# VH-VL binders against q9h9l3: the designs that were tried, part 106

Target 1, 176 residues: q9h9l3
Amino acid sequence: PRKMVAIDCEMVGTGPKGHVSSLARCSIVNYNGDVLYDEYILPPCHIVDYRTRWSGIRKQHMVNATPFKIARGQILKILTGKIVVGHAIHNDFKALQYFHPKSLTRDTSHIPPLNRKADCPENATMSLKHLTKKLLNRDIQVGKSGHSSVEDAQATMELYKLVEVEWEEHLARNPP
Short names: E, the ipSAE of ESMFold2; O, the ipSAE of OpenDDE; V2, 0.75 times the mean of E and O plus 0.25 times the DockQ between their complexes.

## First folded at step 7 (VH-VL)

Design d5 (framework fv_amlenetug)
Fold by ESMFold2-Fast, scan of step 7:
Structure d5 (fold): chain C 176 residues (1-176), chain A 122 residues (1-122), chain B 108 residues (1-108)
Amino acid sequence: as target 1 above (176 residues)
Amino acid sequence: EVQLLESGGGLVQTGGSLRLSCAASGFTFSDYAMTWVRQAPGKGLEWVSAISGSGDSTDYADSVKGRFTISRDNSQNTLYLQMNSLRAEDTAVYYCAKDWDRYSYGYAFDYWGQGTLVTVSS
Amino acid sequence: EIVLTQSPGTLSLSPGERATLSCRASQSVSSDYLAWYQQKPGQAPRLLIYGASSRATGIPDRFSGSGSGTDFTLTISRLEPEDFAVYYCQQYDDSPYTFGQGTKVEIK
């Protein structure tokens, strides 16, 4: 079977009034939740808004951050050919300027059985925080200091594992 | 001013090949993802293919996968679409378009070329 | 694949009237990754709205976008003669990046 990883990225605001989202941190964990990659990433353009309340990124994290082009190369080497799990993962792929095959992508914000287990409408997009609390009885993204992309990636993998057998069977019968 | 100028369209027979070009100016070409969108006569818009700013990542609609190849030359500010094994249903105006989002991959398109007509006949 | 359904197919109105165009997605579109385009005969599409509600550069205030999830709306508050065109919605949440079939806004 193909190897599986989970990813979560944090973005900062760049461009006019900080309206453009640029990659500033990426965390990747393996099936067991062990960290394979976790780096702060320096955007190629000036950071206007750190969005610290959500991203957890502060100016201090940028001092020795990996330049975007180098970080992107490292990340894509890890993702290529693997099943990649994420929550609203298209945001992460957009920030990476990367097209991952749909057949190898698992988005926990778009898995109907997962929403069903959480007593949520099957086609609704539920937050990672809500699903993690309902299904894993764990609070993530606590407080106003920003999110931990490691914590989010680990929670995302654990959520996927709750429906993995059922969902992989569904995908085998109904290929994307 | 951002400008996209397409060329290479024309009449081609079924099973033939054609290469489209899109010359870009007025922006830092390598900072933006680029796309091809087509429109059959009297029909709506259909996304065909996309390429990342650096050119190392590409994606295709299922209808063209294995037949079309998107590429770019950032030194010449030019986007390409190589079309092979053309079918009658590939007849359309082909538009080159620029992603709105700089340094990111937004995949909504703020500037479009004027289009180049590709007619595939038996 | 997310299928976008636009309604009505054709909207016949007079200058000065309000136009309301609907776009419905077959599944929830995350992060408001929905755009609206205007296309006139023989011309390339023009981006009007991205992120469901953000006006693109140079687009007049009379154009506004709203909605989230599966239901999105484009509103033209007071139609000008140049607004008679075909309008397309597009989702950019999930590949393939699909367009609706279009709504034609024509003069009465």
Scores: ipSAE 0.169, ipTM 0.707, lowest interface PAE 5.4, mean pLDDT 89

Design d6 (framework fv_amlenetug)
Fold by ESMFold2-Fast, scan of step 7:
Structure d6 (fold): chain C 176 residues (1-176), chain A 122 residues (1-122), chain B 108 residues (1-108)
Amino acid sequence: as target 1 above (176 residues)
Amino acid sequence: EVQLLESGGGLVQTGGSLRLSCAASGFTFSDYAMTWVRQAPGKGLEWVSAISGSGDSYDYADSVKGRFTISRDNSQNTLYLQMNSLRAEDTAVYYCAKDWDRYSYGYAFDYWGQGTLVTVSS
Amino acid sequence: EIVLTQSPGTLSLSPGERATLSCRASQSVSSDYLAWYQQKPGQAPRLLIYGASSRATGIPDRFSGSGSGTDFTLTISRLEPEDFAVYYCQQYDSSPYTFGQGTKVEIK
């Protein structure tokens, strides 16, 4: 049996006009929602925009943050060979400079049955906050300090579990 | 000046092998993801493969999986594409290209080489 | 895979006119991951726009990109002779990173 984890990353803005998304925090939880990894990460580039309203990242979090190359190695050790669940997970993988196999990737922003349960168009990309409210009756990403990547990763795993049986059967019949 | 120079293209028989090289200069090679994109005569662009800056992560288009291998030598600033079991439909100009995005990959490509022609004949 | 459909296939215009090129995705694509390229015969592609609306370094301001979801547009406000070329959209939201089939902008 292959183990399953959920990931959520927070990004800050680097590069011209702060338009590049650089990894600044990563949280990984197991199937039951227990935290396996949660660290602030120091980007190798100058941070132009902390995007604090959404990321929850502030300058003080960077003081003892794990350097990107070290954090990446730790994260990839956890992800390799596992089914990885995320929401718009391509953003997380890009920030990690990592290609995870499609057969082991589950993106809750692109699972048609999940959108159907939420009374949303199957081909639309719905936010994690919206799906969590509609399907789990829980408010996430509340408050003024930005998002909690732990909370987001836990919600993402719970959302996937709602469609896991149906979606795994679909993938077995229709391999990516 | 950023420069990318492909080499290794040529005429090869169906079932044969060919190795393409892309020599890079003018930027910190190991900080950027690299890609191969091909274009068949008179056709559009098709992404083939990409590799992370460190070289430890890579992906392929389904049409080339199991036949092509992407690699890089950061000490020599060179990107490679090893092509095995070549088919007529692999005939194309092959471009190497540099990701625009440093460290946090965007997979849009700001600099391209001149291209090298690969012709696969039966 | 995400399929990108460009329209029109060919656009015949004169210098000084406005060009509007469309790219429609089969699935929603984040605007952060949509690029536009220009290609002239016998040449490598040139990046014009990334992230749907950000101009690449050295690209004139007559080129602009817009759109979100499934509908994206490249606009050339006043065509210059050197702008007659083939234009490709590309999504890099998910692998495989697909290109549209191209729109040829040709002189009348």
Scores: ipSAE 0.226, ipTM 0.735, lowest interface PAE 4.7, mean pLDDT 89

Design d7 (framework fv_amlenetug)
Fold by ESMFold2-Fast, scan of step 7:
Structure d7 (fold): chain C 176 residues (1-176), chain A 122 residues (1-122), chain B 108 residues (1-108)
Amino acid sequence: as target 1 above (176 residues)
Amino acid sequence: EVQLLESGGGLVQTGGSLRLSCAASGFTFSDYAMTWVRQAPGKGLEWVSAISGSGDYTYYADSVKGRFTISRDNSQNTLYLQMNSLRAEDTAVYYCAKDWDRYSYGYAFDYWGQGTLVTVSS
Amino acid sequence: EIVLTQSPGTLSLSPGERATLSCRASQSVSSDYLAWYQQKPGQAPRLLIYGASSRATGIPDRFSGSGSGTDFTLTISRLEPEDFAVYYCQQYDSSPYTFGQGTKVEIK
């Protein structure tokens, strides 16, 4: 069995009108939900929009944040060779400027059995907040001061564990 | 200044093999993903393969999977494309290109070589 | 794979005119992952725009990109003689990365 981790990133807006998503925080938890990594990250580009309502990132967090190049190296060292679980995880990988092998990637926004358990259409993309409330009876991303990437990563791992046996068997028969 | 110089193109018969090289200078080679993009005579651009800066991750278009191998030698600042089991459909100018973004995986390409012509005939 | 369809195939204009080039994707492409290239006869492609709207280094401000989802546009506000070329859009949102078939901008 390969080791498994869950990741959640927070992004800020850079580039024209703040429309480019740049990594500003990353949290990684192990199978049991223990934190392996949680750092604020300084983008190499000027931050135009902190997106604080969603990201929880403020200018103060950037003062002593880990430079992107250093943080990326640390993060990739943790992810390499492991099964990585995330929600809409392609956004996290893009912000990291990283491609994780599809065979080792698990995206809880695109697992049909998980949607089925939540009484949602199998082809729909459901939010992490909705799936967590429906399947774990837990409220996450509460309030207006931003999300906790640790909380989101922990919820994502717990959601995956609900379908792990079924989905791993499916992937063994139907490799991506 | 950034420079990319391809070599190794030529005439080859169907079923044959050919290795293309791309010599890079003017940037920290190991920090950037590299790609091969081809263009058949009178046609548009087709992405072929990409490799991460470290060389740990490689990506291929379905049309070349199992036949082509991308690799790099970061100590020599050189990118390679090993082409096996060549088909007439592989006839094209092959361009080497550098990713615009540092530590990226072959997204968009800000510098291109001059291209090298590969002609596959029976 | 994502298919990119460019229109028109050929755009015939005079220097000083505005050129508007369309690129449509068969499925949604994040604007962060769309690029535009210029190619002149006998030359390698040149990156103009990345992330749908960001100009590459050295690209004049007459070139601008816009769009989101499945509909993207490259605009050249005032054509210069050196702008008559073939233009390609490219998505890098999902592998395999794909290019449009090209739009030729030619002198009328």
Scores: ipSAE 0.005, ipTM 0.485, lowest interface PAE 13.8, mean pLDDT 86

Design d8 (framework fv_amlenetug)
Fold by ESMFold2-Fast, scan of step 7:
Structure d8 (fold): chain C 176 residues (1-176), chain A 122 residues (1-122), chain B 108 residues (1-108)
Amino acid sequence: as target 1 above (176 residues)
Amino acid sequence: EVQLLESGGGLVQTGGSLRLSCAASGFTFSDYAMTWVRQAPGKGLEWVSAISGEGDSTYYADSVKGRFTISRDNSQNTLYLQMNSLRAEDTAVYYCAKDWGRYSYGYAFDYWGQGTLVTVSS
Amino acid sequence: EIVLTQSPGTLSLSPGERATLSCRASQSVSSDYLAWYQQKPGQAPRLLIYGASSRATGIPDRFSGSGSGTDFTLTISRLEPEDFAVYYCQQYDSSPYTFGQGTKVEIK
């Protein structure tokens, strides 16, 4: 297929009461699931809440982590001109302060045929964990030590591949 | 104290052009995404355009895409909106606003300018 | 595009009364990405609540937000004279940003 990548980011809490979600890790995989990028990223602001249970980020990961501005430049070079697949991908783009063209964006949390294959209501927003278990018979995001953004990006690409032909035909007839 | 001051509004004919400016002070300008939101007379709020803190990522509402260009000059703490091919439907008060999220898009806006009126007529 | 519908369109109350404003989304919105604004005539909007329930800096305790999914509420526990204004909800869960049409809180 065309140049296509999948992305998943982890965020930590910064700002007042830890309410701002700041990028702390990003993983990008290619169509076959090979890792193109996986780095810990240092937010420019003081980290108030590591959100470790979900993010998997700990204080030691910030030692020698890539500064946000540098990491953002590296990530955008990989994403530019490619079809980018993600799950609830708007959160990743928010953390990157980045607007990827909608025509090149695929969000597996909003693909009706994918939900249909999982026996879920077509317009419901299903978690990546649920869709992966139902359609790929694989458990991700297990335990309480945080998610693996590499694992999540790989699962997201595999989910998209299940509906790729049907969904690309739909988008060609109904451009976003 | 965060302050945003818009300027450049006025009366313009359909098909004309206008450039809006927003002077920012009281915060580290380059750390925050900025946005333009408009409000037609007697109507509600409509988001128009957004720009990243570094100025390298921009987004536009479908209604203005291809006609409006958002930009910023971080050395002068100034946000711009270049408006071309203006239509009667573009008549509105234009607000610049600061994203609440530092180093990320929060998409909610904690500080707003006073607004500048753009009137498009034929 | 997510459509936000506010109700009532107009709420007529007296100072000291409780105001309850509704915002309903056409599809599910994460509570992390819903905001409320206040706008007085001739003025810019002012952020009141973000993340459905977090008060913005300087906003009095009488303002509170709640809700999840498609149903969100702004509550003003005891109206002050300065609270008579138009209120807008906004979602920032998915692009483009969308605002509700507004609820006018006016003096009875």
Scores: ipSAE 0.257, ipTM 0.740, lowest interface PAE 4.4, mean pLDDT 89

Design d9 (framework fv_amlenetug; at its last look DockQ between E and O 0.03; V2 from the best seeds 0.00; counts 0 for: pae E 11.7 > 2, placed apart)
Fold by ESMFold2-Fast, scan of step 7:
Structure d9 (fold): chain C 176 residues (1-176), chain A 122 residues (1-122), chain B 108 residues (1-108)
Amino acid sequence: as target 1 above (176 residues)
Amino acid sequence: EVQLLESGGGLVQTGGSLRLSCAASGFTFSDYAMTWVRQAPGKGLEWVSAISGEGDSTDYADSVKGRFTISRDNSQNTLYLQMNSLRAEDTAVYYCAKDWGRYSYGYAFDYWGQGTLVTVSS
Amino acid sequence: EIVLTQSPGTLSLSPGERATLSCRASQSVSSDYLAWYQQKPGQAPRLLIYGASSRATGIPDRFSGSGSGTDFTLTISRLEPEDFAVYYCQQYDYSPYTFGQGTKVEIK
């Protein structure tokens, strides 16, 4: 009975050698794939590396971006108390400085039945692009101008829906 | 100069309670996640709990969940760990540590306090 | 939880020798989220390496880290007297964050 959303974040590099992944965009969709949140976010630290090829973030996106502290508050209000679906979602939570309960977290990069359906080793970490192509016959993250976090969040929700019944039953018997 | 100073450790009986404090200085306290890491005598390091910079999000190791509460007072630059229902296996030096990542978490702990000893006995 | 296994448990060496310390993870860990710490008796741990291979500020270049996936290594090219200590690896990729059991580097 808990509501479910899917999230995907884009990060830029800050700190020494651009090692820290700072939030620069966040997209959240509901169960049906409708957009609940999609904003460019201004990191409070100097951006060392835009990582544009992957993030799609450019200097122009920062001009009217929502300040991090404001965006974080808005995002956490949407996530709190919900089942949150993501791909390698721990990275999104790191960038949000947010600890979401493990019992309400679903990571499509670590769901053995999903890998099994894709003819991949159950314990391997497969990319979102690969799983989406294999299971949904859809190409995402096309081109070299960066990823769409909306497209990624929508694909992630659809992937989870393929295994939702069996995985929720598994989690009920084997609580994390 | 970043400094972290723990206090509040001591002897306590099994089933008792104790509150640890960590006074922070030399950095913008509210921008960083903070953590408690403990070390039992002659043993290795064990992560205990973490709290977000604003204090609105927390996480706990399974071994302490439901018994320990992490909190912070950003106006006083102080981190706390309230320990309830203490067990002999909670005996350890407790370290306060700063996450390296500003406005994020889960990056190496770049600064640690000196530690405060908690001894739990019956 | 990810279990980190360090080897050897104890390494007995003389000053000037090379020390090679191993850390193996029970599942793959991004090299971006692997750290090494040094701890001397009665002292707090000190960050040496973050992101598997990047030296923390003030750490001498005789310390180096390498590795990816499940196998990580800390190398001390020429041991100095102050380097005899316990070394811990840590992963901060997945919660709960875990530490290895430690490798003690002691004087032979």
Scores: ipSAE 0.804, ipTM 0.904, lowest interface PAE 0.8, mean pLDDT 91
Fold by OpenDDE, look of step 8:
Structure d9 (fold): chain C 176 residues (1-176), chain A 122 residues (1-122), chain B 108 residues (1-108)
Amino acid sequence: as target 1 above (176 residues)
Amino acid sequence: EVQLLESGGGLVQTGGSLRLSCAASGFTFSDYAMTWVRQAPGKGLEWVSAISGEGDSTDYADSVKGRFTISRDNSQNTLYLQMNSLRAEDTAVYYCAKDWGRYSYGYAFDYWGQGTLVTVSS
Amino acid sequence: EIVLTQSPGTLSLSPGERATLSCRASQSVSSDYLAWYQQKPGQAPRLLIYGASSRATGIPDRFSGSGSGTDFTLTISRLEPEDFAVYYCQQYDYSPYTFGQGTKVEIK
C-alpha cells in the first residue's frame, strides 16, 4: 500500500491588495503523526498581509525562512507518490503551485462519512476545528497566536484515520 | 506588452493527433502558470488543462484526461498541448491563457491569445 | 465539479441602462476565486473582474462585481455601445475551473 501523509499550510497575502495567497509555512506529518517537514517559507513577492490572526505568521518568522522555490522542491519530493491527506487541501496545493493527483488526494472537508460521524450534514463543509472537537474531543487553533500547522496536520490525519477503511473502500468503487 | 500567439490548429480525422503551441512574450514566462481553454463553435468556454510556472505540475479536465498532455519550454517561452485520440467533441477554438497572479497557480486569466481552430472530422 | 449557472440567458437593453447579470454556483465558492469575462464576436475573452469584486487593470468603473457563497453578480451601471457582448463567470476555487454558460447582453 502507498504511504500516507498529512499536510497543512499557512498562507500570507501578496500581490495587489494581498489578494494572492502565498505559502509562508508548511507542515507534513506521517501516518503516526511524526513531523516529516515543518518550515517557514519566504514568498517570492513582498508580503502585504501576514494574516497573523489566522496564519500565526509574523514578520520575524520570515527572517530566516526558506525561499519558496527551495521549500517547494523539498515538499514536492515528500508528497510525490503518496496519498496526501488535508483539510480544504485545494488551498494548500494552490499555494504550493502544485496539484496532486485527485486519486491520491484525501480532503477531510469533503468526506461525508466523517461529517456523519460528527452528527453534521454529510454535504456540509465543516471546519477542522469543529470536527476535531466533535470526534477527537480536542481543542485546536485556540488562543490568539494563530494556527499551528503541525497541530492541524496531525488532527487532519487522526480524523481521516477514523473513516479510512470505509472511505478507501468507497473510493475503490468510485474512483475520482 | 504581453502577447500570446497560438498555432498548430487545423483539420484532423477522428482518432488522430495534433500538437498546439503558444508563443509567449512580454512577461517572465516561467513565473506564471499557463492554461488552455477551448470554445466549441457557438458554445461557451471550457477549461481544458493547466501547468505550473516551473512545468512540474499539471491538471486536466476529465474530458481530456489520458488523451491530452500539457507541457512548456521555459527556455523558449512556449506552451504546448499534445492532443491524441481526438474526437468530434474536441472541435473548438483553443486559447492559451496567462494566470493573473505572479507566482500563483489557478487564478483568473488576464491575457488570452486569439486562439487556434481545431476541427475533428469523422 | 462546480456548476455555474448564469441568468438571464439573454439580456436586451438600450445604451445608458443598467445591466445586472447573475452567476449561481452549485456549491459555495470563495469570493477570492470568482472571475467575470467579456467576449465579443470573433475575439478572445477579456478579464473584467477577479476575486468577485476586484476590477482588472484598464477596466472602466462602470463594471462592478459583488457576491459571496453561491450567488455572484456583475453590474454594468450604464451600458455603453461597446458593452454589448457575452459575459462569462468562472470559479477558480476548485478544479476543474469551470465557466458559466454565459449571458448575452444585446441591444434592444
Scores: ipSAE 0.525, ipTM 0.856, lowest interface PAE 1.4, mean pLDDT 94
Fold by ESMFold2, look of step 8:
Structure d9 (fold): chain C 176 residues (1-176), chain A 122 residues (1-122), chain B 108 residues (1-108)
Amino acid sequence: as target 1 above (176 residues)
Amino acid sequence: EVQLLESGGGLVQTGGSLRLSCAASGFTFSDYAMTWVRQAPGKGLEWVSAISGEGDSTDYADSVKGRFTISRDNSQNTLYLQMNSLRAEDTAVYYCAKDWGRYSYGYAFDYWGQGTLVTVSS
Amino acid sequence: EIVLTQSPGTLSLSPGERATLSCRASQSVSSDYLAWYQQKPGQAPRLLIYGASSRATGIPDRFSGSGSGTDFTLTISRLEPEDFAVYYCQQYDYSPYTFGQGTKVEIK
C-alpha cells in the first residue's frame, strides 16, 4: 500500500587515500521506471579519487553539481514514507548520511528468491550486472566509462518486480 | 591478522566444472573488493576476476568471461569462483587476493592467500 | 589491453648491490595505478609498491618506486639475501589489470 521508488548512487573517494565514499550522483525512479531525480552532487570535501571507471564521475560534472546539503534535502523528501528499493542499498544510505526504516527498505542484493531465480547461491551477493543479465536478459554497465545510475536504478526496480509479490508476503509474515 | 584461505582446487577433465572458495578473516570483508589471480606452473601472474565489496560490480579477464562467475557471501566472509567449461589453459594455482580499494576494485592487492591448484586434463 | 614489458628478464647480482628493475607499458598508465609485487619461490606474491611510488605497509625503505606514463622503475638500494625473488609490475588503470612477465633477481 505504500508508494515505491528505486535509488542508485555513484560515489567518489574522499578523505585519506580516497577511502571514504562520498555521494556524487543520485538517480531515483518510480515503480514504472520514470525518472524522479537525477543529479550530480558536489561532496562537501575534497575529491581524492573520482573513481571514474565505475562512478562515471569526472571533474566537469562537479562544476555545476548540486551541493550535498541541498541534494540530500531534495532526495530525502522523495524517499520519506516510501518503500525504497536498491542494490547493496546500505551504501547509498551511508553516502546520504541517512537511515531509512528497515521495514520500508528492499535490497535486491539480499533477496533469496531473486538469487534462486538467477541460479545463484542464495546467501551470496551477486552484482546488479549479473542479475540483470540473467533475469532481464539485458546488459548494463557496458564499457569502462562508468555506470549509468538511471539505468541501474531502473534495472533494480525491474528486478524487484520479479519477486515483489513473494517477497512482500514473506516480509508481512516475517517483519524485520 | 588478515588471512585468506583458498580451497576447492583439484584435478578435472576439460569441459568440467569446479567451485573455488576463499575464507577471509582479520578485516571487515564487506568493505573491500576481492580478486582472483592465477599463475600457471612456472609462469607469471594473470588477473582473472574482481568483485566490489558489496558484490554489486564485477569484472573478468576476456579469457574467462562467460565461463567463470565471481561471487561473495558477506555474511560468511567467503569469496567464490565458479569455473565452468574448463580448458587446459585454465591449469594454474588460483590466488584469492584482497584489494586495498574500499568497496571498488581495481587497486593494488595488499593480502594474498596461499593458492589452490587447479589441474585441467583431457 | 595494456601490455607491461619488464626488463631485464633476469638480473644477477650480489648482496649489497643496487638493483634497478624496469616496467614499460604499451600505453600511458597513470602513476597512481601501478604496483610492484615480490614473489619468493613457493610463496604467494607480496605487495611492495602501489601508486608507482608508495611503499605498502611493512616494506623496508630500501624498496622505492618511480616513473609515470609508460616508464616505471623499482629500485632496491642495497640487496639483502631475502630480496632474491621474482618481481612483477601491475597496472590497474584499465581492465584487464595486467601484470608484467616478471624480472628474476638472482644471486650471482
Scores: ipSAE 0.000, ipTM 0.558, lowest interface PAE 11.7, mean pLDDT 88
ESMFold2 (binder alone), look of step 8: mean pLDDT 92; pTM 0.937

Design j56 (framework fv_nivolumab)
Fold by ESMFold2-Fast, scan of step 7:
Structure j56 (fold): chain C 176 residues (1-176), chain A 122 residues (1-122), chain B 107 residues (1-107)
Amino acid sequence: as target 1 above (176 residues)
Amino acid sequence: QVQLVESGGGVVQPGRSLRLDCKASGFTFSSYGMHWVRQAPGKGLEWVAVIRYDGSKTYYADSVKGRFTISRDNSKNTLFLQMNSLRAEDTAVYYCAKGSYRYDSTGYFDYWGQGTLVTVSS
Amino acid sequence: EIVLTQSPATLSLSPGERATLSCRASQSVSSYLAWYQQKPGQAPRLLIYEASNRATGIPARFSGSGSGTDFTLTISSLEPEDFAVYYCQQSYNWPLTFGQGTKVEIK
C-alpha cells in the first residue's frame, strides 16, 4: 500500500510590507502521528513580519534554522510518491514551491464527507480548529502564541482517517 | 498532578563529573521541551540548557558549552544533565523545568522540580 | 543576549500595600515575558506568562502588564505569603534570560 503522510507548514511575511508568505516551519507526521520531520526554516529573504499570532514563529526560532534550499530538498524527498494529507494544503505547496500530483493529494478543507460528519455544509471551507473540536473533541490552536505545526499535522491525519475508506473509494470511482 | 523530581546532586571536587536526573509525571513528557535552570547560593536564576521534545536538538548557555550534555529518555519520562569538568562556579541548585509550549523548545516554565544542590569544592 | 533589568532591587512594604515591580529589556521581547515568585528554600513558581496572563491557581491580586521593553508586575494588596523574591524572564530570543530579581520584604 502507498504510504501516507500529513504536512503542516508555518509561513512568515517577507517582501514589501510583509505580503509574501515564506516558509518558516514544516512538520510532517506518518499515519500513526509520529513525527518524521519538524524543522524551523530560514527564508532566503529578510523577515518583515513573523505573523506570530498564527505562525508561532519568533526571532529565536530562526537561530540555527535550516536554510530554505536545504529544507526544501529534505521535505520533497519525504513527500515524493506518497499520499500527502493537509488542510488548505495548496498554501503549503506554494510555500514549498512544489507541485504534488493531485491524485496523491488529500485536502481536509475540501472533503464533503468530513464536513457532513461535523454537521457543516458539505461545500464550506471549515477551519482545522473547528473540525478537530467537532470530530475529535480536542482543542488545538489555543492561545495567542501561534499554532503548532506538529499538532496541526497530527490533527489533520486523524481527521482524514475518519473518512479514509469512504474518500479513497470515492476517488477511485471519480479520479481527479 | 504534574511532578518533576531531581536527583544526583552532591559534593564533588573540581574537574570531576556528576549526572543529574529528573523524573517527570503527570503530562505527556515526549511533547515538551525540557530545561535545566540553576541558581548559585544567594544569587539569581541562570538558564543552562534545553532539549527538544524528541531529543533531536539541544542548546546550551555559553558558560556550560562543551562541558555539560543534556539528554532525555522519553520511554522513561526522564531528563538528564551530564556535567563534566566541573568548576567551583558551577556550584548551584539545579532545577529541572518544563517548557510551556507543546512541540516548541522556547517558552516560559510552567512547572519546576524542587531542585538538587551541586557543590563543587576542594 | 537580552538583558533584563529589574527595579527596585528591594521593595520594603507592609501587608495591605500595593507592590509595583518593574522589568526592562535591553531590546524588544514583544509580549514574551513571564514572572516567577521564589520563597527561601523553594523552587520558583510561575505567576504570569506572556506579559499579562495569570497562571492557573494564582490569586487575582497578581497582575502583569507591558509589552516591548517595559513590563510591570503588580500585587494590588500584599498578603503575608507574598513577601518573596520575584524574577522576570524572557522567551523571545536565545539564550533565555532572567532579571536579577526584586526582593519584596516586610518593612
Scores: ipSAE 0.349, ipTM 0.814, lowest interface PAE 3.4, mean pLDDT 91

